VHH binders against Glyceraldehyde dehydrogenase medium chain (cutB). Designs and how they scored, part 8

Target 1, 281 residues: Glyceraldehyde dehydrogenase medium chain (cutB), of Sulfolobus acidocaldarius (q4j6m6)
Amino acid sequence: MYPPEFSYVRAESLQEALKFLEGNDNTRPLAGGQSLIPMLKLRVLSPDYILDINRLNELNYVKTSLNGVSIGALTRYHDILSNDIVKSKVPLMHHATRTIGDMQVRNMGTIGGAISNADPASDMPVVLTALNATIILSSASGSRSVKALDFFKGPFTTDTNKGELVTQIEVPVLDGYKTVYKKVVRRAGDYALASVALAIKLKGNEIEDIKLAYGGVHDKPFRAMEVEKNVIGKKLNDDLVKDIASKVSSQINPPSDHRGSSWYRREVVKVLTMKAFKEVA

## First folded at step 1 (VHH)

Design s9 (framework vhh_7sr4_2)
Fold by ESMFold2-Fast, scan of step 1:
Structure s9 (fold): chain B 281 residues (1-281), chain A 124 residues (1-124)
Amino acid sequence: as target 1 above (281 residues)
Amino acid sequence: EVKLVESGGGLVQPGGSLRLSCAASGFTFSSYAMGWYRQTPGKQRDLVADIYSGGSTKYGDSVKGRFTISRDNTKNTVYLQMNSLKPEDTAVYYCAKEITYEYSGTGEEYFDYWGQGTQVTVSS
């Protein structure tokens, strides 16, 4: 093994971390488990610095706010899964978190890490895209907010500028919505071959509002906005669900990789869509 | 889908030269560091050269002064110019994309951003 030729720097405060990122462009923030195993074995990273932000407990929180829940970027999946505020006010996130990995992954993984990585098959980006959550980006010069729909730009590509760090996610509370998260994986806990996040508000059997997002089936989380717009005011029935499934399947651009072919992902999307709607009917 | 396709490997005599190319797709190429690594059977992958998004470079000690890494952001391609080749340089050469740290320390599939490799053999 060739050892990494980087310097390890540990931040003791958010201000220190942001100042370091401002002054050192080729810096990789590291949070969650301090696992360098993939890096040491495969040497896929070429930063000059690893900036360890794990000590920033100020970024590990879940707080209620009027009309929303604020989650610090270093809040671990395990803490999200066990949090009563998330369970009661953001059930879509609670359900999705339950599908993530095993105990070790949930104990080490952070929401901000998932968001910053922007893997198209990752669970949390899909949830945040469905909810159109607000992502807070902080730098030494200040903070700004970006909606999830504008934040994820493509595979492993986000709206993050040099010197910025994801510090908080603000999730709206959807009163009166039924929510579902479903995914197909090769092995339990893995990243999705395909996933769906559904939030729907019904008035009787009529769709009053709907949020529909998919993972693993496009270059970024796919929000089916055209489908959403076209089904508001329609009665939820089997024919409509089949139409939705077919239209989404035609609009996605799924990859072919070791997890599944593009054809298979299109078929999986149809099945997942039908199953998600069955749970809310 | 992240895809890295290496080309340009082959058989050369000691003292010869080769130029490796790596065509990248499925990500914003200009935003990521790219690297070349090599592996001989029974050993872990060794750093050959890295090139950062800003253009700065880093080399393994055994190749400094002989190899040059470069990138063309308009073509989404990274290159490795190998001069004064030695039998010791015989290996499979892999193109690698910088990964974003998943804060979770999740499984190896999140970090498998390698090409298929290209064989370089230096022999008389």
Scores: ipSAE 0.000, ipTM 0.206, lowest interface PAE 12.7, mean pLDDT 81

Design z1 (framework vhh_4orz_3)
Fold by ESMFold2-Fast, scan of step 1:
Structure z1 (fold): chain B 281 residues (1-281), chain A 121 residues (1-121)
Amino acid sequence: as target 1 above (281 residues)
Amino acid sequence: EVQLVESGGGLVQAGGSLRLFCAASGFTFSSYAMAWLRQAPGKRREWVALITSGGSTDYADSVKDRFTISRDNAKNTVSLQMNSLKPEDTAIYFCAADEYDFWSGYSYDYWGQGTQVTVSS
């Protein structure tokens, strides 16, 4: 239910939304359907205003450009899942979107809402981290670009400055890569206990390039950059995969919660790593 | 041929103990995660305990501190030690094996036929 102390404001245009954010410091943007956020979900943030941006249809799109796909921040998961451009040019995102919640969650949820919230267990931040996606932040005075690796700062914490909104995600098209997204959950459709996103380019059995990211196992999506650097040029075999799994498991700092202990998450990461590589070999 | 064969079930009074065994054959046991699930009359199958190929364990809240899962890779067996049994633990107990994705409920590669556990008050 909508708390009595908060004011509800609906933006009719992007420019109106950006002006409102610039002038009102304690404002929470609301995207992903018309649902009101329960008081308990707002936590210590306790905003003065909830700014409903769901009417900004100009931010609901998928379009191609040279070497990339541009996705508007208000594009719903259902629309991403059914979009042929995403399916053909960004299969990692297509596969990950199929694992998100149920039909209701996919019909209401938006890509911009997911990345702005920055839940460490969320699927989309992991995908964007693996793909080196670019996030466009807009304000009343202009726009700027931030790489996904620089955007996610920690649990529910992003590079978003006062007066900014996530308006677009730009995803590169990876030619010749095989991609895999896998996650472990306690209940189907739940947030991941641990997840892995892999994009790999092979020349025969030799690793030409690799992108490896994990969710649910650190305070933000974990990109295994040192492991990536050290395995380029090596031949993909069972021994290398086991070595990769062991090294990643030692580098993460997973939480302990009702879904699993930190020790258990380290072991799950080894299993997910081996499973992901099995699908690309 | 792949087989999982459970044993050790039976009748026991509340507060008692039972140890279940699962003998596995036909696959590389040491590479598989092993789990125990149970199904009570008129209820859905629920996960109870698991042990990974690496030896890490996890338990459902309802059995935590009372049940202990272990494995013996030399004998291709997984065991479930059940202490302080309650009438609510009455169910058919199933052994299951999965190469990796054992946390998705029913998504197991291999299943046993089950063994009955009955706890009287």
Scores: ipSAE 0.000, ipTM 0.143, lowest interface PAE 15.5, mean pLDDT 82

Design z2 (framework vhh_4orz_3)
Fold by ESMFold2-Fast, scan of step 1:
Structure z2 (fold): chain B 281 residues (1-281), chain A 122 residues (1-122)
Amino acid sequence: as target 1 above (281 residues)
Amino acid sequence: EVQLVESGGGLVQAGGSLRLFCAASGFTFSDYAMAWLRQAPGKRREWVALISSGGSTDYADSVKDRFTISRDNAKNTVSLQMNSLKPEDTAIYFCAKESYTFEGSDYEFDYWGQGTQVTVSS
């Protein structure tokens, strides 16, 4: 086997990046930190060009917009963690960001890089799926919007077309909801065995609305839509939570590896679900 | 002071049976899932059998219908009954305790015992 070769190109503006993507078929955008893992993935994919977009500071922002928060695709995790708009208006994202890696990962990792990579174990795709956030894709000819529920197609597979780049994420503000993000890691490190994002609106002890998504336990973030639909109007109690945990556990399709079977991961999801609901009760 | 101690390994002929035991201490045993893993010479460690805190079980395809995992919460023990043993079952068998880390808490640990050797003659 011969190691693949690629050409490195650095964009100085968004328009330059988009024009390059339009004109060069086998190009992989590179955002965030440089590490062996991205280089290994790029080697497997064998791109002709790596387009470094890390210099596009115009895509590093957090701002309020109408009924939501707009986040530029190159906004670093550490900037999201320290941002008062995210902390006050999107607490689910704030809590999830606190669980991401160490200082190095947070200083170099970008929200757009995470969602473009679409790792099934990644935290941010789960949060965006629970919130049903909108992802903005830009090309030389214009922009389009895709809901997070429709954006993630499978492991490392997204709705991004040739010539497109993720430029912005739009997150709705959920007034009156309690939110919880929890994840289980077998060993301290940069991956989750399972994660849950919960946003719930209660009227007394009755569920008025609920959003429930999981990571690490399917080929893409799993939104428990059938469970959500069936529990609206019910009173939140221990028996209902156990029923939710069992139903979610039966609907996911977790991987099996040398450290654990798909059955074990289903059991972990039950415990994780119960702990998340205990926090909002 | 979490401790897992395996026993019950030995030499047996193909088609024979062995029962492995794991004595656990230093944690609330009934709250955790327990597992058996094995490592054959020159190979990576692989899981064999799992039992939840509630008693539900799962097995690797290579041992299904031959091995049975069970637990005794009153004695803080987990056991593995191995029937119809094959030469390819030859390995060091390890008892393992479930571990979790929630939101960056570090109370989680992978706890492994010393292992117990199982050798199956052909």
Scores: ipSAE 0.000, ipTM 0.169, lowest interface PAE 13.4, mean pLDDT 81

Design z3 (framework vhh_4orz_3)
Fold by ESMFold2-Fast, scan of step 1:
Structure z3 (fold): chain B 281 residues (1-281), chain A 121 residues (1-121)
Amino acid sequence: as target 1 above (281 residues)
Amino acid sequence: EVQLVESGGGLVQAGGSLRLFCAASGFTFSSYEMAWLRQAPGKRREWVALITSGGYTDYADSVKDRFTISRDNAKNTVSLQMNSLKPEDTAIYFCAAGDSLYPLEEGYDYWGQGTQVTVSS
């Protein structure tokens, strides 16, 4: 199938892009391009305008701050993967990015495009949910910030208001945490059947803090916050890990499709959980 | 060169027990995750039990508390103790090795040829 007829508009500055979005309803921004084009074909979004923001180099950056790392929305996966700041200060994001597609997908895909698309099986939303990163939304009238836990509302549904663009992601630096990202796919490079992002801080063998998020197993990235709260202060051992795996498996609401049933995804989540904890022990 | 060979299958009455064995050769067994999967007539393969290189175990709900998976790294074997067998357990049982990504064939490096388990009445 072909996408519906639309007008193509190219922005030369962020101000121009934001003014265009404010004044023109039914406009879809195009950044990286890959996720939006399939959506137009498969879901027939019928936008009146495609606003190409790929020329906004001002949104392609990685910068350190006192308490974190700021990443521009047009920063490509390839640039994130090769960036020493991300590798050293946000290893969870570095590891997750290595699992994304092939070289072509990483060369074309942007972090802002991924989070704006909000596919529940996508890797980056899971990472941002585990880290509870801050998403900056800009409009012609100003900017606002939203935590990742509040940003993803459901499949392909975000907290983005009319006239807004995701312009920056602010990621906290987790000093003293061990991190793991794992996923199950049917074929290499596919969307995850299930994925897990774990960040854990240990004092000896006692859990001082923990962040545990899953992809592909709910209508949006699932943060196991009740499990996290209940295990802080406990000693990490085989029995605790099995209990965590069982509790998470019972709390998710996974889909059924040609890759696997809801039951199968619950079983996969248990094993992914156990494997992730094995890597940090 | 890599081989997984299952044994221990057979015919047993409901309520009985069987122990399956899988002998591995041609790879560094101790580094691999090991799993048992089964395929009943006319159905797809389904995961039954898992044991990681670190000794963590997990089981499908249908066999939990009835089956026990174990491994012997010195002998390069994994075994499945099956107790309180039911007619619904009738299937060909397969040993699999690799990253334990469950019963997706693409997720396992190596598979055995299978051993038949038939539970009567």
Scores: ipSAE 0.000, ipTM 0.184, lowest interface PAE 12.7, mean pLDDT 82

Design z4 (framework vhh_4orz_3)
Fold by ESMFold2-Fast, scan of step 1:
Structure z4 (fold): chain B 281 residues (1-281), chain A 121 residues (1-121)
Amino acid sequence: as target 1 above (281 residues)
Amino acid sequence: EVQLVESGGGLVQAGGSLRLFCAASGSTFSSYAMAWLRQAPGKRREWVALIYSGGSTDYADSVKDRFTISRDNAKNTVSLQMNSLKPEDTAIYFCARDTGWYESLDAFDIWGQGTQVTVSS
């Protein structure tokens, strides 16, 4: 028998959770059913407290708001998948959620848990990066907002300050866009070797606007902003898609690990890019 | 109801090999990710290797390319093949299960007393 390396605390309200974070250094909040890897990494980092916030039902919601669609941080993937607001107003998120794990992962996983963990291969951070979503961070002293492009700093690293908790995600509604989410995995539900989130607005065959983000191929979700800027006003055709695929493949910095080599991930990105654009053509 | 029991530890010389075993009970074994952790005397616990239900694996940098985790779902076992052992690999090795749920604090703790590995220089 080993003594515990940290204390486990369960919050009964959001107010209690925020006050606990304010008063207790080296505390890790837990949202959703986290995998053993993140938990074991937390043990290596030696937190003094694990703060379980899974009982905070006030953070489990989806509603239409002034800024588009507001999603509470403790909203489960299963609830996102079955939600009519998400399905109709944020189809990119609906499609991405379908690719996440099995029934157990979807029933226990939360959107806030996923973005707070900030795994570069995770599906939801890629979707939020493509949509330029706003992340609400709350503390005992108030709340602030951060764009997804500024929130994800690197592998397992976010803009969250001491005493802050991710409480809400605000997703814009993209009227007139076609959206696609695709990923390559070793087995269905596994961490992505590479993923792509595409939102494109066409005027005839001409690109009026485009949002293009990738997961698993950089130290954080990669938004291909330079490619986006350079293709607005161009006609969508096979030559342009091939050019986009090649340019993105050259701009990413994919890891080499047991799932795939950096070379393989660059090739996968080309194929995923071409498949995504074929679906919107 | 899953019970985990570690075995296979022992004394080996640097450069040698050992194979550790984790025996589990229960019909849900194949649906869970399984991990190996270790703790050296007077030090904190360290994650070593993970195998997902589908067979994908992850390793800590300190053991990558030397250790191999595998599972046999028919026998409800997880094993850790340890090659090119170093004195710094000396530790008690533990098996743990990832439930994916916060149903039990067991998800945040080690399931047994482990198996001792000692590597002589």
Scores: ipSAE 0.000, ipTM 0.188, lowest interface PAE 14.7, mean pLDDT 79

Design z5 (framework vhh_4orz_3)
Fold by ESMFold2-Fast, scan of step 1:
Formats: structure tokens, C-alpha cells, sequence
Structure z5 (fold): chain B 281 residues (1-281), chain A 121 residues (1-121)
């Protein structure tokens, strides 16, 4: 449909964008995308304002530090996939990014967009929950930091306050960890029926540390913290992996829909868990 | 265009009940999940209830035994029955949706304008 019922505003700086968001309710930030722009032109979305932040090149970066990697919110999935710092220092994120959609989705999508949307089945929130990454929220009056475990509150619900924008993600570098990302979908690129992100540090075959998170199986990414606590110090073997799979399956609260029942998702989680651990053994 | 319109808000005393409605248009309602979120004065938006395209429901801990979400695919509506209301439930309540079978979620949120709920003590 034409003409669209919104005003288009283009920010030339982060400060301009943040001031606009503070003063104008029902504003949708636009970052990335060919698919988003055609849908807006067809009036599929009904915001009062579209705030185009694509010119904020200051938010498109990957920077390294001693203990982490900082990723600007406007960094596209294609750029994350191609980035040697992410590939070498955050392999979990590299592997997860490969599973996201197709070439068009990866060219269009930004990490900040995915995180701000907070879809329980989305890949990147699961990765950040496993890593307990830090999310930087900026407003006209300043910035604040929130851990991923505290940031995702539920479906499409985040710790973002009015006037705030996700500007940066800080992910720790996990020295000596093996990492795995797996998901089950009906078709390649689809919404995950279930996904798992695993980062594990072994001393011989003994678990020194473990980070285990799931997507698509709870109201937000599920971090299996009780399971993690109980398996640190144990020897990794097939019996332990089966125990982990059963315990996680009992702790999640998966939805039932036309794609799969709650029972089916619990079974899928068991299989995904066993496959993830097989890759790190 | 996709449109969500909330109704049913108002003023009630603590312990009372309200039923919110969301009328949806511009998409194939039966393939979309529907959600209710709320924003209290001076607070961030928080999730309240979700119903999948298949009818599965989920609730925030703060409302789990007091609120019930349901949908009517023939009428393209989702509703939220709110019982045992508390002053802490005072907020603007928003209807939101996503297609729960296509995998494109990460870029698209569709929200209504919201409906005010005020619970007096």
C-alpha cells in the first residue's frame, strides 16, 4: 500500500538518534535491510517515525581487548561471519552466525537488531546468554551495561528503557574452551525448534567449567545454570551426558505449536545436548 | 497493513478483574503467535503472556495464576483475562505479534498502541 503512514528521519550521529528516541514515542530504529524497507513501504509496520540509523558507521565495528571483543550494534551478520577476530576469539559466535538464515538475511541483519528484538528462538541471544555477554545501552543522558542473563526478560522483552538504544555487545574471550552451536529446524534457515550453545573447559576429561544455553524451548534463552553447577568437577562420559540431557529436558518449558509439541521439543533437546557433547569429547 | 488494536482497559479496585482484547488485521492471524506486554510508569516494557499459533500458553511469574491468555482465530482476536488485580499491575498493556513458523523474527515487531489499566488500592 502507498503512501506509507510514517515520517522518515535520518540520524547523522548517535547523539542525534538518542535525542530523537527520547523525544518521540512510537519510533522504530531502522538498521540494515532490503527486506525491512520493502515491508515498510507496503505499510506492513505502523510506526509514527522510522529512525534510520544506518549512517551510524561508529556502531559498525569489531574491536579486541585483553579479555574480550567489542561488537558494534550495527555490525551485520555477514561482517561477523567474515571477521577474523570473531572467528579466532569467539568461535561460538562464528559457528552460530553460519546457521542464520540465508545470504540475504545475513547481508541485511545486524547483531543489535537481533538482540533488541529478543525472539526466544533467535540464535544470537542464545550465544550471548551462554557467554553471559555484556550489552551496552545508550541514551541521550549516558550509557549503562547489562549482562545478557539480565537483559532478556521474555519474548520480545528486554531491559531496554524508553529512549535507549543497544549500541555495543561485549563478549568475553574464553581461553581453553571448546564450543559448539547446534539447532534443529524444519527447513534450513527456519525458526529454531530448539538450539544449544555449549562452551566447555576440560582438564583432561574433567569438566573445569561449562556454559550451556538453549533457544526455542523457554520464554527467553535458557541458561542451564543448575546443571552447570552440578557437573563442574565431574568426568565427561556418556552417562554424564545422558544425565545432563535428561535434567535439561525436565527444566525447560517449551511451547507447543503446529511445528512441534512440548514433548517433542523436550526430546529434541535431549538429542541436541548429546550431539553437542559428542563434538567436544 | 498489519494492525493491532487493544481495548478493555480501565480503572478497577484491587482484587477486581478486567478483560483486554486485541483485534488483529492485515495478516494470516492463525499462523502468528500473540503476546501481551505492559509498561508501568517509569519502568521498562515487560512481557506478561504469550499464546502460540498452536494454542500453547506461557506467563510471567508475576501473573501466572491470575491472568489467562486466549485466542479466537475465527474473529482474529486475542484476549487477556486479568483476575485478582493488584496496584502493581497498573500499566499500559500492549498487544504484539510475530509469525512463529517462518524464522524471520529478528527484524519485525508489530505492536498496538496500548490500553491503560489502573488498579487503585
Amino acid sequence: as target 1 above (281 residues)
Amino acid sequence: EVQLVESGGGLVQAGGSLRLFCAASGFTFSTYAMAWLRQAPGKRREWVALISSGGSTDYADSVKDRFTISRDNAKNTVSLQMNSLKPEDTAIYFCATYEDSSGYLWEFDYWGQGTQVTVSS
Scores: ipSAE 0.000, ipTM 0.157, lowest interface PAE 15.2, mean pLDDT 80

Design z6 (framework vhh_4orz_3)
Fold by ESMFold2-Fast, scan of step 1:
Structure z6 (fold): chain B 281 residues (1-281), chain A 121 residues (1-121)
Amino acid sequence: as target 1 above (281 residues)
Amino acid sequence: EVQLVESGGGLVQAGGSLRLFCAASGFTFDDYAMAWLRQAPGKRREWVALITSGGSTDYADSVKDRFTISRDNAKNTVSLQMNSLKPEDTAIYFCAAEIYGSGDYYEYDYWGQGTQVTVSS
């Protein structure tokens, strides 16, 4: 079977892009580097149109708001990594971005592209899930917001409806939290065997609030919400951390693939959990 | 910075030949599959030929037995030898790169700006 024919369309404005998506079924938005088009997705998905949105500079920004940071969907990983607002107000995202690919990948990749692709092993969806980020979806008829927890539905599957485009991510500034991002990979910059994103607020050594998310170990970013609820009010110590690690390991559904077995990923999650908590203790 | 730069296009008469080249830089060329696509005036972009990182090739039925794709990993180039050209082959030809096993498909695929091929009858 040969790859299908498609039409390539370049949008010059957000309104033009949204109107095109509304009027043309089986259209795939193209985000990321200027000339980027996914040949593998073209073979599998057989779109009628590729809509290139890379010229929408209005979607490339990082802005502060009261108690939050707004990031345009076409903001490159490189620009996120080098941005002082992200580094100072969203250190979890800064640290995670540093682990993404190499200079080539970071120059080409966008935050909106990562979110829209929704790979379970990708770094940014895990970070946004931990941060309780809000994803803004725009259409010709208006916009709506979805929490990252509700946005990622499964592998390569999101809450995006026909005619919608991810246009902005809103990240709360977590004042008084310590944050950690860690992952295990085969080579630096690669997709994770397993990853952990932790944001924790301590009152003395007692857990006042906690956000705990994992990548590479479930069909979508895994937010350990039951564990979070059960540990609020408890004192952080080695025994609690071991209990958290064991409980998370039992709740995930990790794949077995060329990167590692399901059993190995469960063990890696325990080690990553212990290491993440050691950095905040 | 990733770059794919096409060359070798031009005007040729029906039955003639052209060889297109694509020079790649800014990524680990050996890990990428390389492809040629084309877009004719008023038509959709269509895939023409593919060569995997391991050297396996595939062709659209419209160009099979007339076109040959090859790669030179030492020079980071991919080429398309086009024989027995027809007026229907008139199009802008694009070089594209796709990494096997990437998780962020959009971020890992690269395209050139294209080179014009015009076949007169």
Scores: ipSAE 0.000, ipTM 0.135, lowest interface PAE 17.1, mean pLDDT 81

Design z7 (framework vhh_4orz_3)
Fold by ESMFold2-Fast, scan of step 1:
Structure z7 (fold): chain B 281 residues (1-281), chain A 119 residues (1-119)
Amino acid sequence: as target 1 above (281 residues)
Amino acid sequence: EVQLVESGGGLVQAGGSLRLFCAASGFTFSSYWMAWLRQAPGKRREWVALISSGGSTDYADSVKDRFTISRDNAKNTVSLQMNSLKPEDTAIYFCAKDEELGYSTFDYWGQGTQVTVSS
C-alpha cells in the first residue's frame, strides 16, 4: 500500500500488545485485516501505528464457561462455523456465521475484529446485541466487562478506551429459546441491507421471553427493547407479529445508500420480522 | 403459467414522457411486490421502481421524482409513469414480481418493452 503512512508493529504476546497500546497514542489493532485496511484508505484514519495482533494464539479459542461460552477475540469465523460448542450452545451465532462472506472472508475474519470495527451492517454486532453478550476489554493494568448494548456507541465507534483491546466475548447459553438469523443483501455474502436476530422462549403459545435485534437499519445494532417488554406474556399469532413489525419499522433510523433507501430498509424490516417469527411459531 | 406482459415503450425526445404497463397472470397478483427493472445495451440490469402489495413505493436515485410506479390489484396491472426522460433512460424495461425484498432477486420477468430517448 502506497498510502497510508503508518508503522507496522507485530505483537508477540498479549502483554506486549497491551503495553504498546498504553504507551503509543493513535494505534489501531489489526485482527483479521479485512475491515481495517479499507477504513484506513477510505476514511484517512491516519494512525501512527498498526498493531498486528493476529499471532496472539492465546486469543483464539472457544470454551465453555459458567452459564455460557467464552470466545477469544482472534477466533476466526471459519473456526466459529466449524465449532461444535457454538453450534450446539449458541445456534444463533452459528447460523449468522454461515451468512458471512465467502471462504476467504471467513478464513481471515475474526470475531474481535468485527466487533471492534463496529460496522452497523456487520452480522456479529447484531448477534451479540441480541444475546446480551459481554465484551471483555483488557489493558496492561487489568480487564473490565461491558455489555454489547453499551459497547456499540455508533458507526465505527465503541466503548474501547485508550490502552484497551477486545480480548474475549462471553455469550450466555439461552436454554429453551428458539433462534433465527436472517438478512437481505443484494448479493450473497454482502453486508446486509437489513438483518434480524431473534431469540424467543415460548410457554405453549405465550411469549415467556424475547430478544430482538436488527442490523443495517440504525447507526448501531438496534435492540427493540420497548417492543420486547410489551409483548412478553402475549400469545404469538399473526396479528401480534404484524404489530411487532410495524412498531420496529417506526423506531429504526435506517440510512440511504447505493444498497437501499431508508424507506426500503423500513419495509425490509417488516418482511424480515414476519419471516423470522414464522420459523419459531 | 406465470406471465408478465409489458407495453407502452417507444421513441421519445429528451424531456418527454411515457407510461409503461405490465399485465400479470398466473399468480395471486395482490400478494406480490412488483418492480420495474431496466437493462441498457451492454450493461447490467438495474432496478428502477418498486411497489409493495399494500401500495408503498421506492425508487432508484437516478429516477426519483421523475418516475411514478402504481398498481391496480383489481386488474392485475402495474404501471410506470416516466416524466422528464433523459437519453440515459434508454433501455429495455422489465416488469418483475418479487416475494422477498432484494432488488436483484426477482423470481420472474417479462419480455420487456423498449424505451428510446433521443437527443
Scores: ipSAE 0.000, ipTM 0.176, lowest interface PAE 16.3, mean pLDDT 81

Design z8 (framework vhh_4orz_3)
Fold by ESMFold2-Fast, scan of step 1:
Structure z8 (fold): chain B 281 residues (1-281), chain A 124 residues (1-124)
Amino acid sequence: as target 1 above (281 residues)
Amino acid sequence: EVQLVESGGGLVQAGGSLRLFCAASGFTFSSYAMAWLRQAPGKRREWVALITSGGSTDYADSVKDRFTISRDNAKNTVSLQMNSLKPEDTAIYFCARETEYVYTSGSEDYFDYWGQGTQVTVSS
């Protein structure tokens, strides 16, 4: 009935938070609170400590960087949605953020919270997987970088080591690409039954480069890398799009649950794929 | 005037077998995917098995390798063969028609028509 017992600790600086994580193994960071508190009530998490990092304003930023655009882990969805740098340089992320929750969810939710929770149906992990984004993990001893493809290991499972915290996401600026984000949800603002993130670069009608990722249809965000490799150099037409949709549908491993059967998710992926390509044709 | 009528339910002992039938009318049966769902006392309705218009099948993990869904387009029927039955399979079993399109709404939106259900009771 009641949530599991834990001690609540609030960090006043990043250095304090990282020292606490290093010294206390069974600690869960709380950023935005969107996923962690419901999971505690479901008894999925049994931490000894909840480390509240919401006061670390030093991690709330969006700035242009050598690697594209740098986004602090505590940047709220509403700040990402209203940010001109994201809108102009990372339109895929801007469009995906518009589909997340309602105003209250966007005001409280953080990009780092979404990434750290690694829900396979979450929007932001899919976007980062399509963009080949870099995730910065910091500890008391220093920082390291991990690509999104290597960061998400499975449902609610990431490459985060003991004492580490996601502090920044670096997203590349894709010049000359058309981008699309689409999803199907059973309730407005809910996590996707299925989602697709597409970034495509065309030379005339020939595919020069393509990035294709899906959410809600595998145990982690699914990057259709084999399909991508096989279609580079081909001319974009309706027959190719149907072939792509069929191949992706056969490669995913969607769950069967109260939201939909594995078969329905495979059919939804075909429809979403065709709709995404129609937007870029 | 879409109608789905289930039959074949009953009482069986654990380890036994049972076959459920669903008679469909009021639509072009061969054009639609058909599914079986079940609801145990005090629990939510859960999906069990699916067969597409093309004959491809899919199953919930709890019934894989024990249940087989099939269809007869000439007779407008979908069937569920249930083998190695367990007490946990006790439920009302419903025949359902899958929706024609992708949309965003409540949890029931996955199916547009259901039958009245047929009771399956597995004794231990």
Scores: ipSAE 0.000, ipTM 0.138, lowest interface PAE 14.8, mean pLDDT 81

